# VHH binders against Inositol-pentakisphosphate 2-kinase (IPK1): the designs that were tried, part 3

Target 1, 281 residues: Inositol-pentakisphosphate 2-kinase (IPK1), of Saccharomyces cerevisiae (q06667)
Amino acid sequence: MQVIGRGGANILIDYGDPTWLWRCCIRWPDLLSSNNSYTIKNISYIKDYVEPLLHGLLCPMYLIDVDIEAIRPILSDFILNLDDKVVKVIKIKNLTNNTSNLILNNHFLKSYCSQNLQTVILELKPKWLYYDTDYCRNCTHNAFKGRGTKYCYNQLLMNPAHLELIFGECNIFPVKFKDAMHEYLRNDNNIFKILYDLQKKLTKNTTPISDIKSINDVNDEHLLLMTLRDVTCFIEWNSAENALHVNIIDVDLKPKEKWTHWTKTYSQLTSSQKIYHTSNK

## First folded at step 21 (VHH; from k2 with V50I H109P)

Design m3
Fold by ESMFold2, last read:
Structure m3 (fold): chain B 281 residues (1-281), chain A 120 residues (1-120)
Amino acid sequence: as target 1 above (281 residues)
Amino acid sequence: EVQLLESGGGEVQPGGSLRLSCAASGFTFDDHFISWYRQAPGKQREWVSIITSGGDTNYAESVKGRFTISRDNAKNTLYLQMSSLRAEDTAVYYCARLGYVHGYEPFDPWGQGTLVTVKP
């Protein structure tokens, strides 16, 4: 049993099952019970609010109980007081179990390809596909962080050929896969358009970040909007079917207390050098 | 049995160069994608580079422009030419044959690797 993925709020645990992984919340480092309470609330949120929007695009996941003694050696490194006999864990489907060849890894995209070139998986975060500013929020944020700004997932909405900039100099991708991706992007049912439309609708129905003055200004639609801005998309292509299958993960409920981080980032970007490009807004 | 034996590691000054080798045996080398990975002390193993059976290559952003992967199919050997080395390149370097994953485990067993140390 080992941790194979880490973030500020969650760890991903390989417990020996080839199909499933355990996703465990570590956001509150003081008490296991705080993380357990959140996990219960989180899965209810995902089932009640996220799943109806994403339907079959949402990666399969389930709440399970794990005996603390089975996982204590791992959790002791992340949580100071293991004050519950049970750990609430989200069992989530292992989306990379069918491939092992990482062929592209940069800030914007991880790509995997099977040895026989019959399967390609893209792992990506579209982030802010819709923004109500005249500058591109994705590109401005990346420039503020010192990252490249040569390509942007928002630009795929206007021109599928932008995909070639995202793939860059990598020539390992099969031509059949590239053709399938271009065809996928021309359809209005692609995941980028779906996320754009969802973000746009929620943005128009919520108080702007500039107007949030306290935690009481943060409502459920703000939380859902911020969830949709932070999802990870897995796009899998199989040569035999020549079809794309999309799974979305990282759909967690954001704590309302995170509003201070959102307003801080907004202020930083407002005072920074802005990046503009044409948008379909 | 399948074997992948890494060599060529050592200590270098910042800005220096090293060439790593990976000798392969026990499988048809020409037919396989082969990758370099590295693991710094206390860090997770990270992907460095891949070369396909057809000779196409790609690199992690952190090494692009400084590292070059190549293969010699006649000698069953994979190479990693490292240039402009930095302190953050200090790691044990591994080569790995990455197999077809559907219905199989995704990685071959790791070898012992070869240590590269870039002096402060």
Scores: ipSAE 0.206, ipTM 0.665, lowest interface PAE 4.5, mean pLDDT 85
Fold by OpenDDE, fold request of step 26:
Structure m3 (fold): chain B 281 residues (1-281), chain A 120 residues (1-120)
Amino acid sequence: as target 1 above (281 residues)
Amino acid sequence: EVQLLESGGGEVQPGGSLRLSCAASGFTFDDHFISWYRQAPGKQREWVSIITSGGDTNYAESVKGRFTISRDNAKNTLYLQMSSLRAEDTAVYYCARLGYVHGYEPFDPWGQGTLVTVKP
């Protein structure tokens, strides 16, 4: 058993099965019980609200109990007080097995490949695909942050040729992969369209960010919408099948308290020097 | 034992150039993708560049046009030619064959790296 990856809120643990990983929450470094409590709530949220929407696309993941004694040597490095006898862990399918070579990396797009380039994975965060106007929140936000992002996921919804901007970010991509991606985007069931439609649907049942004045204005649909705006999509291509497979991860419950952050960001972006619109690209 | 040893770091003025080297041992070098990473003070480690076994390369946007990754398989050595250096390039530079999992940074022992300081 070993830690193989670390993020801000979670660690990934190889527990001896190449097909599966353990994701352990370490967001609260002081108490295991705090992490456990959130994990339980999070999994419940995913099961009850996210799974029904993303059924078939969601990466397989399950809540499991791990005895503290089995994982203590690892977890003690990340959590100060191991005050529970059980660690709540999310067992998640390993999507990058043997495809961990990072060949492209920017803020909302990563790509991995196998050593022989027979498998290519795109890890992407589409973020805000739908807005009730032609306002492009993604591009505006990227500009505001100075990220220098040249591609727009919203444009991919309209024009598959826009993929060339992504492909221009990495010359390592196999031609067959590129062709497969072009074909995929012509499909009405591509992940961008799916997420766009879901976001559109949920938006109708939520208070606009600009109108949120308190935590009481944040309903379940809003939380779900914000989850969908922050999902990570894995698109896997393999040369043998010449097919694409999509999995979605990072569908975690957002705290309602983040409404203050959302409104702040809204204010910042709407007052930004450069505001982008989908119609202008 | 797999070993990657970085060298070539130092202090340089803005606009200057520096060439880093990474000596690899303990594995078949020519069969592996090798990358450069860097970690600036107080910041997270970031990916800089990669070179495939076939010699194809890619770069982070921040270094494109300024840095060049190359390899000498006969010498089991990876190189990073840096030009037009900027203050923001100041960091400890690491070479690695480590991969990411689900977007998570690998939790593996890193080498000592080589420090590059760009300042007037």
Scores: ipSAE 0.674, ipTM 0.858, lowest interface PAE 0.8, mean pLDDT 93
Fold by OpenDDE, fold request of step 26:
Structure m3 (fold): chain B 281 residues (1-281), chain A 120 residues (1-120)
Amino acid sequence: as target 1 above (281 residues)
Amino acid sequence: EVQLLESGGGEVQPGGSLRLSCAASGFTFDDHFISWYRQAPGKQREWVSIITSGGDTNYAESVKGRFTISRDNAKNTLYLQMSSLRAEDTAVYYCARLGYVHGYEPFDPWGQGTLVTVKP
């Protein structure tokens, strides 16, 4: 048993099954019970509100109970008080099971491939695909953070040729894979288009997040919108089928308390150097 | 200790051919992607070719059709057959395992490489 992924809110645990991973919440480092309570709410939120919107693209996942003694050696590093006998864990499908090589790795993109180059996987963070400002939120934010990112998933949606900027100098990708990706991006039902439309719809149907002044101003549409702005997309290609398989993960319920962070970011970007996409105007 | 030792470099005339070798040790050779890189004088190091553990190959556009990468797992050796050599192919050539990068970068530190000089 080992931790194979770590974020601010969750860890991924390899517990010995090649097909499945354990995803454990660590948002509250003080109490296990707090994380458990959230996880219960989170999985309900995902199943009731998020999954229906994603057109069957949600990564297979479900809630399980894990005995604290089985997972204590791992959790003790992340949670101070293990005050429950059971850990609420989201069992999630391992989407990189058939790959062993990491060939691209940056803030918003990872790519994996099998040893025989018969499987290629893209792990993508599209973020703010839709924006109703004159400036691109993603690019502006990236510039503000000094990330040096040279691609934009919004632009990818607008022009499939942008894929070359995403791949950069990576020449490992099979031609068939690239062709499949280009074809996929021309499909009106590709994952970027789906997310774009959802984000647009929610943005139009609720008050601006920037107008939130208290926790009481946060509504369900805000939460859902911020979830969709933070998802991770996996696109898998295999040579045998020459087909693409898409899964979406990281669709967690955002704590309402994060509104302060959201509004702060808005304020910061308003005063920062802005990045514009002429083609979207 | 992981070692990759390049050899086979030399001086050749334009249009000539040369075969480079890379002797690998200290790791399971047949489990790794292995690439050739080159660095010309005053230029940045660039990726040239790759071969997967499964035997699939890819090439930079600048060498496609002229260079052939191959491997002999029994000998733990990587090869680069170069043909129709050009002046712009002049460089120190390196072999390396593929790493975790935006693009191509080796897992291990660069070796000494082998110099290829294409001159009339």
Scores: ipSAE 0.009, ipTM 0.298, lowest interface PAE 8.8, mean pLDDT 90
Fold by ESMFold2, last read:
Structure m3 (fold): chain B 281 residues (1-281), chain A 120 residues (1-120)
Amino acid sequence: as target 1 above (281 residues)
Amino acid sequence: EVQLLESGGGEVQPGGSLRLSCAASGFTFDDHFISWYRQAPGKQREWVSIITSGGDTNYAESVKGRFTISRDNAKNTLYLQMSSLRAEDTAVYYCARLGYVHGYEPFDPWGQGTLVTVKP
């Protein structure tokens, strides 16, 4: 049993099953029970509110109980007080190819390719595909942070040729993969259109960020909107099938207390140099 | 037995140049993609560049136009030619191959690397 990956608040554990991994929350380094409580709430949120919106796109995941003694050697490196006999773990399907190499890293896009060029994986974060401001929120935020990105996921919805800017000068991608991606993007069922439509619908049901004055103004639909603005999409291509397999991860519940960060960011962007381009609002 | 050994680091003035080397052994070097990564003190390790078995390359935006990755298959050696060096390039540089799992950075054993220090 070993840790094979670490994100911001979670670790991935290989426990000897080739199909499944354990995803364990370590966000609260003091108490196991704090991580367990969140994990229970989070999986319920995902199953009740996220999964119905993203049917068929979520990585399969299941809440399970793991005896603390089975996992103690690993968790003691991350959590100070293992104050529960049970660890609440999310069992997730293993969707990755561990032989792939990182070939492109452009802020909200990582791309991987197998040594034999038969598999390509895109790991991307589309962020705000729909925005109700007159400026592009993604591009304006990137400029405010000093990022020199030359592409926009919202423009990808309008023109699949925008992929050229997203891939940049990288010539490692197989032509058949690029062709498959262009065809995928012309289909109205592509993941960018799905996320755009969901963000648009939820935006109309929520208080605009400019109008949020207290935590009481943040409703469940706003939390769901902010989840959908922060997902990670995996698009995997395999040359043998010449087909794309698409999954969404990072669908975790946002705490309502984050509203102060959201309103602060909004204010900073309204005072900054804005980036404009056409969108299909 | 597979090994990748970094060398060529040192201290340079701003605007200076260095050439890093990565000596490979224990595998068929010609058939593999090899990458450069770097890690500044207190920061996460970041990808710098990659070269494929066929010689195609890509670079992080922060180094594009200043760094050149190359390989010498006869010597089983990867190179990173660094020019126009800046203080932000100060880091330990590593050559490696990395995978990923579900978007998480893998826990991966690295070599000792080679230190590049750009003087103030």
Scores: ipSAE 0.314, ipTM 0.732, lowest interface PAE 3.8, mean pLDDT 85

Design m3
Fold by ESMFold2, look of step 22:
Structure m3 (fold): chain B 281 residues (1-281), chain A 120 residues (1-120)
Amino acid sequence: as target 1 above (281 residues)
Amino acid sequence: EVQLLESGGGEVQPGGSLRLSCAASGFTFDDHFISWYRQAPGKQREWVSIITSGGDTNYAESVKGRFTISRDNAKNTLYLQMSSLRAEDTAVYYCARLGYVHGYEPFDPWGQGTLVTVKP
């Protein structure tokens, strides 16, 4: 049993099953019980609120109880007090692929290609596909951070030729993959349009970040909106099938305490140099 | 049994050049994509460049036009030719074959790397 990956507040554990992995929350390094409580709330949130919006796009996941003694050697490195006899983990599909290599890495976009050029994986975070400001939130935030990002996921929806900026100057991408992506984007049911429409609807129904003054102003729809602004999308192409498989991960419930970070970022961007797109929105 | 051993690091003045090498063993080198990564002191490791088995390449924007990745399949060796070096290029450089882990960073061991220092 070993940790094979670490994301934001989670670790992935290989427990010896070729089909499944355990995803374990380590967000609260002081107490296991805090992580367990969150995991229970999180899976209920995902099943009740996220999965209905994203039906068919989420990877299968199941809440599992694991005896603390089976996992103690691993969790002791991440959590100070293992104050529960049970660890709540989420069992997820094992998507590890040791034959794919990172071929492009830019903020919010990673691309992988298999050695035989038969598989391409795009790992992307579209962030704010919809924004209600007169400036582009994604591009303004990237500029504020000093990033040299040349693509914009909002602009991908406006102009299909923008896909070439996603590929960049990289000539490793197979032509058939590029063609499949162009065809995918011509379909109104692509993941970018789905996320755009969901973000737009939720933005109209939630308190603007500028109006959040306390934790009591943060409601369930606002948490859902912020979840959708931070998902990770996987687009996998396989040459033999010549088909795209699209999955969304990182749909976890945001802690309400994050509201201070969101309002701080809003204030920083409001006072910063703004990026406007030339197209009429 | 897979081994990737980095060498060729050293100190250079700004604008200088270095050539890094990565000696490979324990796998069929010709069939694999190989990458360079680097880690500056106190910072996270970052991807630098990749070369495919067929010789196609890509680079991080920060090094594009200044670094050239190449391979010699007869010698099972990967190279990184670095030119126009800047203080920002100071880092330990690693070569790697890295897999994909469901949107998570691989939690696998890295080698020792080779230190490149560009004087301010």
Scores: ipSAE 0.408, ipTM 0.767, lowest interface PAE 3.1, mean pLDDT 86
Fold by OpenDDE, last read:
Structure m3 (fold): chain B 281 residues (1-281), chain A 120 residues (1-120)
Amino acid sequence: as target 1 above (281 residues)
Amino acid sequence: EVQLLESGGGEVQPGGSLRLSCAASGFTFDDHFISWYRQAPGKQREWVSIITSGGDTNYAESVKGRFTISRDNAKNTLYLQMSSLRAEDTAVYYCARLGYVHGYEPFDPWGQGTLVTVKP
């Protein structure tokens, strides 16, 4: 058993099953119990609110209890006080499938492949596919942050040819993979369209995020919307089947306290240079 | 034992060039994808470039057009030719065959790397 990956809020643990990983929350480095409490709440949130929307697209994951003695040697490096006898862990399906070669890396786009290039994975964060401003939220935000992003996921909804901007980011992609992606994007049930529609529906059914003035103004629709705006999509292609498989992860419950950050970002972008889409086909 | 040993680092002026080397041993070099990473002071390690076993390459946007990754399979050596160097390229550079899991950076031991310092 070993840690194989670390993020700001979680670590990934290989516990000896190639099909599954343990994701352990380490957001609160002081107390294990704090992380456990959040994890329980998070899984409940995912089950009750996220899973019904995403259905079979959600990456298989479920809550398990791990005895602290089994994982103590690992967690002691990340959490100061291991004050519970049980660690709440999210057992999550391993989506890497021996595709650990990172062949493309941008802020919202990564790609992995197998050693023989028979499997290709796109890891992407579509972010604000739906927006109710006259400017593109993603493009404007990217410009504001100076990220130099050359593509727009929103534009994929409007123009499948836009996919070539993504393909232009990496010359390693197999032709069959690119063809499969083009075909997939022409399907009205592709993951971008699904997320767009969900974001749109939630936006229309709740007050604007920008109108939030206190933590008490944050409702469940806000939280869910901001979750959908922050999901990570894994699109897997394999040469044997020449098929695409989609999984969505990073659907975690957002703390309500983040409303200040959301409103601040809105204000910043309102006063920033606006980026608009072109009509190129 | 798998060994990846970086070399070629040093101090260079902005606009200058430098060539890094990575000597590999302990595995079948020509069958593996190999990557360059770098870690700037106070920043997280970032992916720089990769070369496939077939010789195809890709680069991070920040180095595209300036850096060139190559390999000599006969010598089991990976190279990174850096040109038009900038202050922001200052970092310890690492070569690795390590991959990512769910977008997470590998939590694995890294070599010593080689320091590149770009300053006037």
Scores: ipSAE 0.641, ipTM 0.852, lowest interface PAE 0.8, mean pLDDT 93
Fold by OpenDDE, look of step 21:
Structure m3 (fold): chain B 281 residues (1-281), chain A 120 residues (1-120)
Amino acid sequence: as target 1 above (281 residues)
Amino acid sequence: EVQLLESGGGEVQPGGSLRLSCAASGFTFDDHFISWYRQAPGKQREWVSIITSGGDTNYAESVKGRFTISRDNAKNTLYLQMSSLRAEDTAVYYCARLGYVHGYEPFDPWGQGTLVTVKP
């Protein structure tokens, strides 16, 4: 048993099943019970509000109880007080091949391939995809922060050839994989288009960020936007099938307090000259 | 514990050659892709070359035709043969395992690297 992934809010645990992983919340480092309570709420939120919007692309997951004694050696590094006898864990499908190697890694994209290059996986973070412009908000934000991201997910939607900018200098990808991706991106039901449309709809139906003055102004649409702007998408290609398999993960309920980050960033971006990503198609 | 230790750096004249080594431990070396990276003064770290477990290789455009990556699985060692060195090749060179199965942020920090200085 080992931790194979860590985020700010969760860890992924390989407990010896090739098909499934344990996803454990560590958002509250002080008390296990706090994490457990959130996890219960979170899984309900995902099932009730998020899953219905994702066109069947949600990664298989469900809530289980894990005995604290089985997981204590791992959790003790992340949670100070293990005050419950069980740990609420989201059992989630393993979307990576055990033979895969990381071949590309940046802030918004990771890529993996099998040892024989017969399987390719993209792990994508579209983030704030809809921004009522030809470019995603991530471009503007990154530019503001002095980050040198050369690609834009909105541009990818407009031109599948933009995929080459996403791949950068990585020259390991099979031609068939690239072709499959280009075909997929031309489909109106690709995952980026789905997320773009969802974010657009919610943005239009929700009060502007500038109108949020307190936590009480944060509504359900805002929460859903917070979630959809932070999902991770997995696209898997295998040479045998020459087909793509898409899964969405990290669809967690966010704290309402995240609005403060929204307003802060909004103020920063509006106080400065509007920045756009360079047009690279 | 995964460990990667770079060596072989030094000062060389333009047009010269240098061979870097990376000693690996703490994982099954022959099952993983391994890459070279470099970071020049005042610049961001950049990818240089990769070799797969099967021996396939790729290179950044800036080093194609000049650098050769190779591996000795029996010695758990990665190599970078550099030829026709240029001033712009001056950097600290790092080796990194790209065999992280699940692609999450690595827990292991970067090594110390090995400095390559190309100057007349």
Scores: ipSAE 0.017, ipTM 0.299, lowest interface PAE 6.5, mean pLDDT 88
Fold by OpenDDE, fold request of step 26:
Structure m3 (fold): chain B 281 residues (1-281), chain A 120 residues (1-120)
Amino acid sequence: as target 1 above (281 residues)
Amino acid sequence: EVQLLESGGGEVQPGGSLRLSCAASGFTFDDHFISWYRQAPGKQREWVSIITSGGDTNYAESVKGRFTISRDNAKNTLYLQMSSLRAEDTAVYYCARLGYVHGYEPFDPWGQGTLVTVKP
């Protein structure tokens, strides 16, 4: 048993099943019970609000109970007080099961492949595909953070040729994979377009997040919008089928308390150097 | 601790040949994709070549047909055989892991590299 992924809110645990992983919430480092309560709420949120929008694309996942003694050696590193006898865990499908190598790894893009390069997986964080400002939210934020990111998923949506910038210096991708991706991007029902449309719709149907002044101003549309802006997309290609398969994960409920962070970020970017997209050639 | 130590650099005349080595330690060498990079004076670092754990190879267009990447898993060593060297090949050459078998690991920090100078 080992931790194979770590974020601020969750860890992924390999517990010995090649098909499935344990996803544990660690958002509240003080109490296990707090994380358990959130996880229950989160699963309900995903079922009630996210699944209807992204039906068929969500990664298989479901809630299970794990005995604390089975997972204590791992959780003790992340949670101070293990005050429950059971840990609420999201059992989630291992989307990288068919691969053995991580060949690309940056903030918004990871790529996995099999040893023989017959399977390629992209792990993508599209973030703000739709924005209602004159400047690009993603590019501006990346510049502000000094990430040096040279690609933008919004731009990819506008111009499939942008895919080359996403691949960057990784020159081991099969030509057939690249071609398949180009074809997929020409499909109006690709995952980027789907997310773009959903983000746009929610943005237009609710008050701007930047106008939130208190926790009471946060509504369900805000939460859903921020969820959709933080999803992770997996695109899998295999040589045998020459087909793409898409799964979405990280569709978690955002705590309303995060509104302060959201508005702060807006303020910071307003005062920062703006990055604008140029017209496509 | 992961360590990659480049060696074999030197001065050569145009058209000459040179063989670089990269000694690896601190990880399971045969499980990883390993690449060569180079940085010329006043230029950005660029990818040169890669060899997969399975032995597949690829090259930048600028070196294709002239450079050959290989590995000796028994020695945990990566090689770059350079031939038909040109002035524009002058650079500090680095080796690094591109692919990892386990976990969500970041890429390795850059080492000291080895200097290759091609001049008459």
Scores: ipSAE 0.000, ipTM 0.240, lowest interface PAE 11.0, mean pLDDT 90

